# VHH binders against q9y6x5: the designs that were tried, part 182

Target 1, 379 residues: q9y6x5
Amino acid sequence: LPPKLLLVSFDGFRADYLKNYEFPHLQNFIKEGVLVEHVKNVFITKTFPNHYSIVTGLYEESHGIVANSMYDAVTKKHFSDSNDKDPFWWNEAVPIWVTNQLQENRSSAAAMWPGTDVPIHDTISSYFMNYNSSVSFEERLNNITMWLNNSNPPVTFATLYWEEPDASGHKYGPEDKENMSRVLKKIDDLIGDLVQRLKMLGLWENLNVIITSDHGMTQCSQDRLINLDSCIDHSYYTLIDLSPVAAILPKINRTEVYNKLKNCSPHMNVYLKEDIPNRFYYQHNDRIQPIILVADEGWTIVLNESSQKLGDHGYDNSLPSMHPFLAAHGPAFHKGYKHSTINIVDIYPMMCHILGLKPHPNNGTFGHTKCLLVDQWCI

## First folded at step 7 (VHH)

Design za23 (framework vhh_5j56_2)
Fold by ESMFold2-Fast, scan of step 7:
Structure za23 (fold): chain B 379 residues (1-379), chain A 128 residues (1-128)
Amino acid sequence: as target 1 above (379 residues)
Amino acid sequence: QVQLVESGGGLVQPGGSLRLSCVASGFTFSGSDYYAIGWFRQAPGKEREGLSSISGSSGGSTSYSDSVKGRFTISRDNAKNTVYLQMNSLKPEDTAVYYCAAGPLYGSSYFSYEYDYWGQGTQVTVSS
């Protein structure tokens, strides 16, 4: 029977939560599987970019989803809620569900993973749900398990996305132990529900399951604001993205805009596109704007106003607070193995190996994930 | 200083209509062309869902969720710093607290947490 994989994401699940809270269901999952304690994500540490990096193995400059808010300088298109399903934004890469459907006579299934409700290279996930945040985890799980058991050609790759703990992380901040304890306990219960459902349906023993996330969360404060209006007038630029990475499209000479911004705040770095640090791999794409502002951890860029966010992400990907974890269980994975760190782009070639797919050229290194796999020798 | 205030909710019979208003204070829609305004709702025991958004200083783009497309209409009056949601052909399943929020013009309403400012909400009950 062909190998099967279910990829689950809990948005904004900071790796350090695993050490600071109790997760009995997740711990039982890990006990008979593997844990990667930190996954170093891609810059910027935002939801759409990192979810697309997981399924393509590419840095954001290569796959084209460079932010949650975007403008393309060549075509003059802007990303918006009326245009986020335009394949144009997603076509600079080939996600694993497309590869799965095109290389093998196999189907893919998706419950809300970013990009799965979009035809990419004229291929949409065989089974999918249009994005709707009000749809329960239970309904998403019911659809995924139904498709895993009742499809021809067989569903061999399935994805499941859940918005928490990110939404609560933004609302309460990661330092609110009372509220975050309740949210994280509920997530652990959902993991218990997932495992129980797979066992009841006879899927558990033969299904590879990866539980991961796209980024972490850091504490913000009204005491740590950068007021952009104090530095430059709105008439000089178009603001494509604001915080914590501002994307500036100049309406006047780029150097003049840069000079107005470069000394604006001691808690923000201002980069001309060509001067963005190489380690970010965030430069070579038409959707990356001529000037990028990068706030220090926990600082929020605002337009002459306060921020309601008590937590945020998008910061430097070297920050441990921005890192998620990865846990996995199934026939492809060792049992009871703990690994320190992998790069988020390494997940794609590992998943291709598990499914027997030839990966598209990517930025991941298969060797980084070999120790997790039973059919590989760990160095 | 920044505040969004919803009004216009209430009790209505199935098939009825309501117009919700969202008034912003502390910032202006025409002065902050970075922001789009969205309408969201949350029913008891359910997650918050996005319904509609409006962007652009001269009218601009509008979007609607599949559940309300054809029944709800969003509009904007920049001079009054107000966004409206006209709700027609209301159904019992439309019963919820309705919120307005300001979020990025160049962003997707996929994630409600990306919206920076939220109102306190206004209750809509569709019941006979």
Scores: ipSAE 0.434, ipTM 0.756, lowest interface PAE 3.0, mean pLDDT 90

Design za24 (framework vhh_5j56_2)
Fold by ESMFold2-Fast, scan of step 7:
Structure za24 (fold): chain B 379 residues (1-379), chain A 128 residues (1-128)
Amino acid sequence: as target 1 above (379 residues)
Amino acid sequence: QVQLVESGGGLVQPGGSLRLSCVASGFTFSGSDYYAIGWFRQAPGKEREGLSSISGSSGGSTSYSDSVKGRFTISRDNAKNTVYLQMNSLKPEDTAVYYCAAGPLYGSSYFSWEYDYWGQGTQVTVSS
């Protein structure tokens, strides 16, 4: 029978939560599997970009989902709810579910992972749910496990996305130990439900399961605001994205806009596109705007207003607060092994190896994850 | 400071119509290619769900969730600094507290937590 893999994301699960809170169900999962303590995500550290990097193995400049809000200067299209299901935005890469369906006789299943309700290169997941935040974790899990057990051609790759702890991280901030403890306990209980469901259905021993996330969370404050309106008048630019990475499309000369912004706040960096640090791999795409503003950790860019967010993400990907973790269990993985750090782009070639798929060219390095796998030697 | 105030909720019969209004202060819709305004609802025992958003200048980009597409219409009046949600063919399952929210220009109504500014909500009850 072909190998099977379930990829699960809990949005905004900061790696350091594992050290500060109790996770009995997740710890039992790790005890018989592997843990990567930090995953270095891609810049910008936002939901859509990093979820697409996990399944393509590409930096954002290469896969084209460069932010949660985008403008393409060549085609003059805006990425919005009215066109976020337009394949145009997603077609600069081939996600793993497309590769899985196009090689051999295989199916893919999806419960709300970003991009899975979009036909990409004329291929949509064999089984999928349209995105709807009101659908419970239990309903998503029920559909995924039904499809894993009852499909022909067999479902060999499945994805499951859940919005917490990101929603609560934004609302309460990661330093609110009382509220975050409650939220994280609920997530641990959902992990327990997942394992129990897979055991009940006879899937647990033969299924590879990866639990990961797209980014972390950092504490914000009303005392750490950058008022963009005090820097520059709205008539000089179109704002494509605001915080903590502002994407500026000039309506006048680019140098004039840059000069109005460059010294406005000591708590943000202002970059012309060609001056964006190479380490970000955030430069070579028409959807990256001519001027990018990057706020310092915990600072919020606003337009003459207060922010209600007590937590946020999108910041520099070198910050540990922006890092998620990766845990995995199954026949492909060692038992009780801990690894310090991988890059988020490394997950894709590892998953292709587990599924026996030929990966598309990607920015990941298979060697970084080989110590996790029973069929590999890390020496 | 950005503030949003909803109005227009109430009791309506199945098949009826309501128009909700969201009045904004602290920014203006005539300069509003910088802001998305979204409508969300929350029924008892359910998660908050996104329904519709409007962004950009007058006649800007609009979005609708599958549950309301074809029945609800979002619009704006820049002179009144107001966003409207016209709700037609109302069903009992549309009963909820309705919220308007403001955030940066992004076209996704998917993620309620990405909207920084929220109104207090207005109750809509669809009942005979």
Scores: ipSAE 0.000, ipTM 0.279, lowest interface PAE 15.9, mean pLDDT 87

Design za25 (framework vhh_5j56_2)
Fold by ESMFold2-Fast, scan of step 7:
Structure za25 (fold): chain B 379 residues (1-379), chain A 128 residues (1-128)
Amino acid sequence: as target 1 above (379 residues)
Amino acid sequence: QVQLVESGGGLVQPGGSLRLSCVASGFTFSGSDYYAIGWFRQAPGKEREGLSSISGSSGGSTSYSDSVKGRFTISRDNAKNTVYLQMNSLKPEDTAVYYCAAGPLYGSSYFSLEYDYWGQGTQVTVSS
C-alpha cells in the first residue's frame, strides 16, 4: 500500500484571514492535524510562479515560470493564453507528479493545478482536467475522489486547485469584511464538503491531505496609482508585465530607459536586472526582463490612470500580507501541532518524503518541515 | 485618458444575433503587442463572467468560455482600433451587461481579474 497525498490550493488565501474570520471546518481539520501559520512564498508573489514552486521546490529563476505574463528574449516566445500549454515554458523543472509517474506502479491526478494539463519532459499527469475556471469545485472534487479510488496503477499524488478567495480579493479588496466574510465562509464550507466526501468514501484515515495557498492579498486604491506614461513614452519600451511588478523590455538603450524610470515615483523601486536584490532569487533567467519595476505594497502601476483592482498581490515576499498558510492532516502528520513559518519551496521535499520519492535538486530544506512529520525526530 | 467604449447592445429575439464593438482611445490595439482585450458579462444577480479574449496585434490567439463556445466569435480591426464580439444563436440566459476590458493576459486565463482598463458596459436583452 503506497502512501497517498492530496494537495489542495485555495488561490490567494492570506494567512491572517485565519485569525480575522471563523473557519469551523478548517479548525476541525487542524485540530487533528498540523498548521503552519505563515508560508514565505517566492518572488514575484503571483499564481503561476508560486504554484510551480510548491511542486518543484525551486525559486522562479530556476523553474522558469517567472511571472503570469512572460517573454523569452532568446526564443522570442510569449507566455499567454495561446502559449500557456507550450511545454517550453514548463520544461526548466520537473514537478512532483512527473517524478511520481516515473516510479513503478504510480499514477497522478489533477484538477486544474497550473501545469498539470501540459506534457512536461514528455510526461503529463495520468488523469487531469484541462484548465477551465467555469468548472465547479464539486466537479473537480468528484473527479479527484473517483481517480483516488478507481485507478490502476494507483493514484498516489493528486492535486486540486480553486480560484477563490483570490478572485474576490481582487474584486473587493481584503479590507471589505462583509464580502470577504461571505467568500471565506463559502471556502470553509467547501473544506467541510471535501472532508465529508473523503470520509464517506473511506479515504480519510489513510490519505495525507495538504491545504495551502500560493500568496496573500493587499488592499489597493485609486489614491495609490503609479502612472508610467507620466515618465516614459511607449515608443521607448515594450511592456511584458504591468503590476505590481512591471517587466520592461527596452526598445532603445537600457540605461536611457532606466534613467527615465528611476525617479518616476517614490512608491516604486526600479532595478536593472543585475541589481535586483539577491534575497528575491529573481535574476538568473532569460525570461526576467532587463528592467524590473517593483511597486510598494498597495500601489498599482497603470498606463494613463484608473485600475479596477481593489486588491492585488505580486509584491515583495517579505510582506506578511503576501503570505499564505499550510494545514495538513493524515497518517504522515502530527495531531494538534502548530508551526510558525516555512518557505514555500520547503513543501516539495516534504511531499517527496511522504510519497517515498527521491527529490530532484531543489531550494527547499527538509529540516524546516520535519517537526510536522510523525516519522521524524524534531530537535 | 485610456478609455474603452462598448456599443451594439440592444433587444433581440431568441435565436437572433448582435455584434458588439469595443473602441479604444488613449492607446492603440495594434501598438499594444503585450496587451489583450477580453469580453465579460454580468447578468442580474450573478457574478461577472469572462466570455472571450483576443491577444496581440498579428495572428492573435482567441479563447472562449464553454457557455459561448461555438456561438460567439471575437475579432479585431486594427485600422479602426476596435474589437468585436459577434454573438449568434442568442438565448434568454445571454441577457446581461457586456463589458470589454484590456490588460496583460500572457500567462493568465481570460477569466483572470488582472485587467487594467474596463468599459462602462452595454446592455443586451434577449426576450420574447
Scores: ipSAE 0.000, ipTM 0.216, lowest interface PAE 17.3, mean pLDDT 87

Design za26 (framework vhh_5j56_2)
Fold by ESMFold2-Fast, scan of step 7:
Structure za26 (fold): chain B 379 residues (1-379), chain A 128 residues (1-128)
Amino acid sequence: as target 1 above (379 residues)
Amino acid sequence: QVQLVESGGGLVQPGGSLRLSCVASGFTFSGSDYYAIGWFRQAPGKEREGLSSISGSSGGSTSYSDSVKGRFTISRDNAKNTVYLQMNSLKPEDTAVYYCAAGPLYGSSYFSQEYDYWGQGTQVTVSS
């Protein structure tokens, strides 16, 4: 039987939560598997960009999902909705489920992972669910496990996405111990349900399972607001994305807009596109706007209004608060091994190796993850 | 696929109040961080005016035009997939057809933001 892999994402699961809260089910998973304590995600540290980086191994400027809200200056198209099924946005890369279906006579299955309900390069996941946030974790899990067990050609790659703890992280902030404790306990229970279901179906011992996330979360405050309306008049620009990374499309001279913004707040950096730091790998795409504003950690950019968010993400990817973790279990992985850090783009070539797929050119380095794998030499 | 339906308009005396509702279908508020709902109005023979916006799936950001700031309040009920516009201290100048709109960007009367989907409108008349 070909190797099988289930990739699970809990959106907004900050790595530091593992140190500050109890996860008995996740700890049992890790005890017989591997843990990467920090995953350095791509900039900007947002849901759609990072989920697509996990499955393509590419920086955002290369795969084209550069934000959760985008404008393409060449085609004049806008992207704004998780239900947008236009392949245009996703066609700048080849995600692993497409590669899995095209290189071998294999199937893929998906429960809500961003992009899986869209035909990409004329290929859609063999089994999928249209994105709907109201669908329970149990229903997603039931579908994935059914497809993993009863498909011909065999499902060898499956994905499962869950919106928490991101939604609660935004609502309560990561420093709200009482509310976050309740939310994270529920997530740990869902991990327990996942493992129990796989064991009951006889899938557990032969399935590779990765549990990861796209980004972390940081505490925000009404005392840390940057009012963009006090910096520049709305008649000078079109706003493509707001906070904590604002994407500015000038309606007038770019230099004039830049000069109005550059000294407006000590708590944001203002970049012309060509001046965006190279370390972000966030420059070479038509969907990256002519001026980008980057708020300092915990600061929120607003339009003459309050923000109700007590937590947010999207900030500089060097910040530990923005980092998720990766845990994995299965025949491909060592047992009881702990690793410090990998880049989020390294996950894709590792998954290709596990599945026996030839990876498309990517920004990941297989060497960074090889010590996690039983079939690799590691000093 | 995206549909918006407004309700709650009618005749009201100056100084009165009305609450407009906008029911969305084809997407959910809890599933989108950047999909914005805006309220606009248009009086006969005049340009369409932006009034207020609410964004996203978590703790949504709100904006108001100067003409309605302090009098109108936008809110949402994610369980009902509905956005409300509470209109207080209504003036004869508020008489217009009120439209709910959904767009791919953060909507605001402060900016010429683009909205791709529009409801059919609901009439509000403020007259003694």
Scores: ipSAE 0.000, ipTM 0.150, lowest interface PAE 20.6, mean pLDDT 86

Design za27 (framework vhh_5j56_2)
Fold by ESMFold2-Fast, scan of step 7:
Structure za27 (fold): chain B 379 residues (1-379), chain A 128 residues (1-128)
Amino acid sequence: as target 1 above (379 residues)
Amino acid sequence: QVQLVESGGGLVQPGGSLRLSCVASGFTFSGSDYYAIGWFRQAPGKEREGLSSISGSSGGSTSYSDSVKGRFTISRDNAKNTVYLQMNSLKPEDTAVYYCAAGPLYGSSYFSDEYDYWGQGTQVTVSS
């Protein structure tokens, strides 16, 4: 039988939550599997970009999902969560479910993972759910497990996405121990439900399961706001994305807009596109705007100072607060092994190896994940 | 699919006040980070100008054009899926058709071409 993999994402699960809260179900999962303590995500540390990097192994400048809100200057098209189903936005890369369906005579299944309800290179996930945040975790799990057991050709790659703890991280902030404890306890219970369902269906011993996330969360405050209106008049630019990374499209000379912005706040870095730090790998794409503003950790860019967010993400990917973790269990993985760090782009070539797929050219390094795998020599 | 309906326009004397309402249908304002709602106006012989915007997220940011800053206030009632524009200290030059528009999460009142959905407008006349 071909190897099978279920990739699960809990949005906004900051790595150090594992050390500050109890996760009995997740710890039981890890006891007979592997844990990567920190995953260094791609910049910007946002949901759509990082979820697409996990399944393509590419930096955002290469896969084209460079933000949750985008503008393409060549085609004059706009992207937001409300119009994310245009294949144009997703066609700069080939995600693993497309490769799985085209290289092997196998099916893919998806419960809400970003991009899976879009035909990419004329290929859509064999089984999928249209994105709807109101659909329960249990309904997503019921569909994914049904497809894993009752498909022809067999489902060998499946994805499951859940919006928490990101939504609560924004609402309460990660420093709210009381509310975050309640939310994280609920997530641990969902992990327990997942494991129990797979055991009852006879899938657990032969299925590879990865539990990961796209980014972390940092504490914000009404005392840490950057009012863009105090820097520059709105008539001089079009705002493509706001916070904590602002994407600015100048309506006048780019240098004039840059000069109005560059010294406006000590808590914001202002970059011309060609001056964006190389370490971000966030430069070589038409969807990256001519001027990018990057707020310091915990600072929020606003128009006229109104913000209710107590937590946010999108910040510098070197910040530990932005890092998620990765846990995995299954026949491909060692038992009881802990690893310090990998890059989020390394997940893709590892998953291709597990599934026996030839990866498309990517920015991941298979060597970084070798120590997790039973069929590989460590180092 | 997405529809916007404005109400609350009318005739008012200089120095008076009006509150405009914009009711959205086809999406939920309280659960969505997908739409910014903006207010625009078109006066006779002038271009359509942006006045104010509010983000669709639970922590929504607001913005105002210099022509209305301090006189107009944008607000939202998520339970009613409604955005309001409170207009105080009205002047004859505020006479225009007022439009509600929905666009991208980080859309602003400064670029009308970026808004995907528009209401039909409501007339505001300020005269003695």
Scores: ipSAE 0.000, ipTM 0.154, lowest interface PAE 18.8, mean pLDDT 87

Design za28 (framework vhh_5j56_2)
Fold by ESMFold2-Fast, scan of step 7:
Structure za28 (fold): chain B 379 residues (1-379), chain A 128 residues (1-128)
Amino acid sequence: as target 1 above (379 residues)
Amino acid sequence: QVQLVESGGGLVQPGGSLRLSCVASGFTFSGSDYYAIGWFRQAPGKEREGLSSISGSSGGSTSYSDSVKGRFTISRDNAKNTVYLQMNSLKPEDTAVYYCAAGPLYGSSYFSEEYDYWGQGTQVTVSS
């Protein structure tokens, strides 16, 4: 009886892949649902930050997961290991599965979504899998569909995360059409498997399903490297994160470190924390370091070394290459509707509306997604 | 230039042990605050799996995936500029190509995207 929602993420699914490759299963999903062509993600355009923004509706400075590698200067804590599930890192926000469990006496289920194996505000997803990249998509899907049939209390919110096409995007680069075609066809087949499994189990007609991603991917090259060691000796700073956004903790005077870096390369911007552009919403958090370096699209920051990455993300969130898409199907959504752009933080208040939850204060705007929904007036 | 070279792989019977080595060149573990070192593996038809990391400066914190916790141990030897993975109680499902990788100071063992430099891999086969 209560509304149900399954949120699926394919990590690193660049929006324009939809225009350059064939996705018969995804296109069938969209035909009877909705498509948002571009989702403007949050800065920094990395996995942990954007996955947490999807489920909190908050910018990274507000929810506290500001990078995949973090240091908190106040507490001296390091975010270094996924097995080190210290709630400290996640407790600056309330993700939707926590709200779902606390407001409505409902259950949540999770297959590998970042944060779901951590107790946040003393609440962990009712059903979850500890993160393990070796677990197949089929096993994740089997667990999620089993849990969606639980009724005491009912599972109304479920998440499913898959590491591709991000891993292959890094390995081959998005311009490798032969390898990316193979990878993306496999993802489309997994979408077909998901739909057929839901139909076979009688879940399809009454379940709202969102398929989205956290970021895109851009081509990198050995011809586009920024060598920090050519500008500053590593004894002057501690490196918290390297590329394409370097997080610099000075060991000496901050201004001296800044002056050595500011003209190091024409292909990166160097910011004192207070000078980080307001449009990034990446300033007001102790985990954001005193100096941030932002490489231009396709440029890799290195320490007198070559890089093995042929593709990367983390770049300026205004770049179309960094944008994912959103597709959705179910009783809450219009059929055959196409929308151009939403912000990734808009997904959270939309999901709260579908589930009948009161959203926590957030940076999303419900009006941006109302045209996707059958119960809303869209003029 | 940063280069990582794995060694110590081979064929072992179930219940046996192997010690993998990862030798770094182009940087020094003892003098560098830059690199977390992780061990990953990839079996045929499966995605790359994070197994263990040693993060921060030399002798920093260690982590392990649930599949290897209690059986595998990661360690550093600064004098040899080497990271080791001691693998005990090996099972047929441990059969894979094993990779070492270097990344930023606070890299996670689970997210391969945090690692910028990779070795070529060493084959481990657990079979009777």
Scores: ipSAE 0.000, ipTM 0.278, lowest interface PAE 16.4, mean pLDDT 87

Design za29 (framework vhh_5j56_2)
Fold by ESMFold2-Fast, scan of step 7:
Structure za29 (fold): chain B 379 residues (1-379), chain A 128 residues (1-128)
Amino acid sequence: as target 1 above (379 residues)
Amino acid sequence: QVQLVESGGGLVQPGGSLRLSCVASGFTFSGSDYYAIGWFRQAPGKEREGLSSISGSSGGSTSYSDSVKGRFTISRDNAKNTVYLQMNSLKPEDTAVYYCAAGPLYGSSYFSPEYDYWGQGTQVTVSS
């Protein structure tokens, strides 16, 4: 039988939620599988960039989805998150579902994963749902399991995306124990439903399942705002993205804009594009603007207004609060093994190995994930 | 046999324009090939310099080196399996052999050192 893999993402699932809340269904999954306690995501620590890094194994500067809101200075095109289906934005990389369909004569299936409803290199996931946040987890799961069981050629790679706990993390903040406890218990129940559905359909024993996330969440406050309007007039620049990483396109001399912003706040770092720290791997793309502002953890950049967000992400990827986890179960994975840390770009070459695909050139290192796999030597 | 063939080079005066063409045979620039097509140049005694790239899809992204941004434009005609480099406002320092190259897609803002296929090159001379 050809190997099969289901990749599941719960958006904004901070790694340390596993330490502070009880997850009986997820813990049963981990007990019989593997857990990576921290996944070091790519900068910026936002939804679209990190979801595309998971399935390409590339840093954002290389795959081209550099933010949830983007401007390409060469073509003069604008990207709005969730709504833009122009293949232009996605075509700087080859995601795993495209490789799966084209290297081996196999099918891919997708329920809402970013990019799966867009033709990329003239190839779209064999089975997919157009993005709609109103579609229930149950309906997404029903479609994925139907496609895994009833496809020709067979579906060997499937993705499933869910917006929580990110939406509630923004609304309540990760420190609101009462509200987050309710939300996270519901997530755990959905994981229980997923496992039971796969068992009922006879898929569980022969399917590899990865449960992961794109980023974490940190607490924000009305006491931690950076008012950009106090530092620079709107007539001097075009704002491409705002918070917590602001993307500034100057309308006047770049050096003048930089000088107005450089000392604006002690809680924000201001970079000319060429001065962005090398460790971010966030420099080499025309969609990265000439000036980038990076707020300190928990600080929100605003334009003379209050922020309703009590939680946010996008911050420095070295921060543990920005890290998700990875759990996996299936014939490819050890049982009861815990690993401390991998890079989010390492997931792609591991998935290619499980599926028997030759990976496209990528920034991941297969050696970082080999201890998770039964067919590999850990040393 | 996979081939890339450049054409359109020649002698031009400073401030002039040239359009280079790169025609591929033995593979396609779109669909299942996942190829980025790039233009490079090499002047005598200098390292090879990447200039511009375009991805292999119909909605493909482009990138340019700072030395040519705003003066050179890359485009493609997938039906003809051809990539073009329109060169405007040419300067004596643009004098070089220009190469077309194709390789697996790997980002767009900086040029991969790993290209699978290379053309023979076409000479561009900018002088009076």
Scores: ipSAE 0.000, ipTM 0.112, lowest interface PAE 20.8, mean pLDDT 86

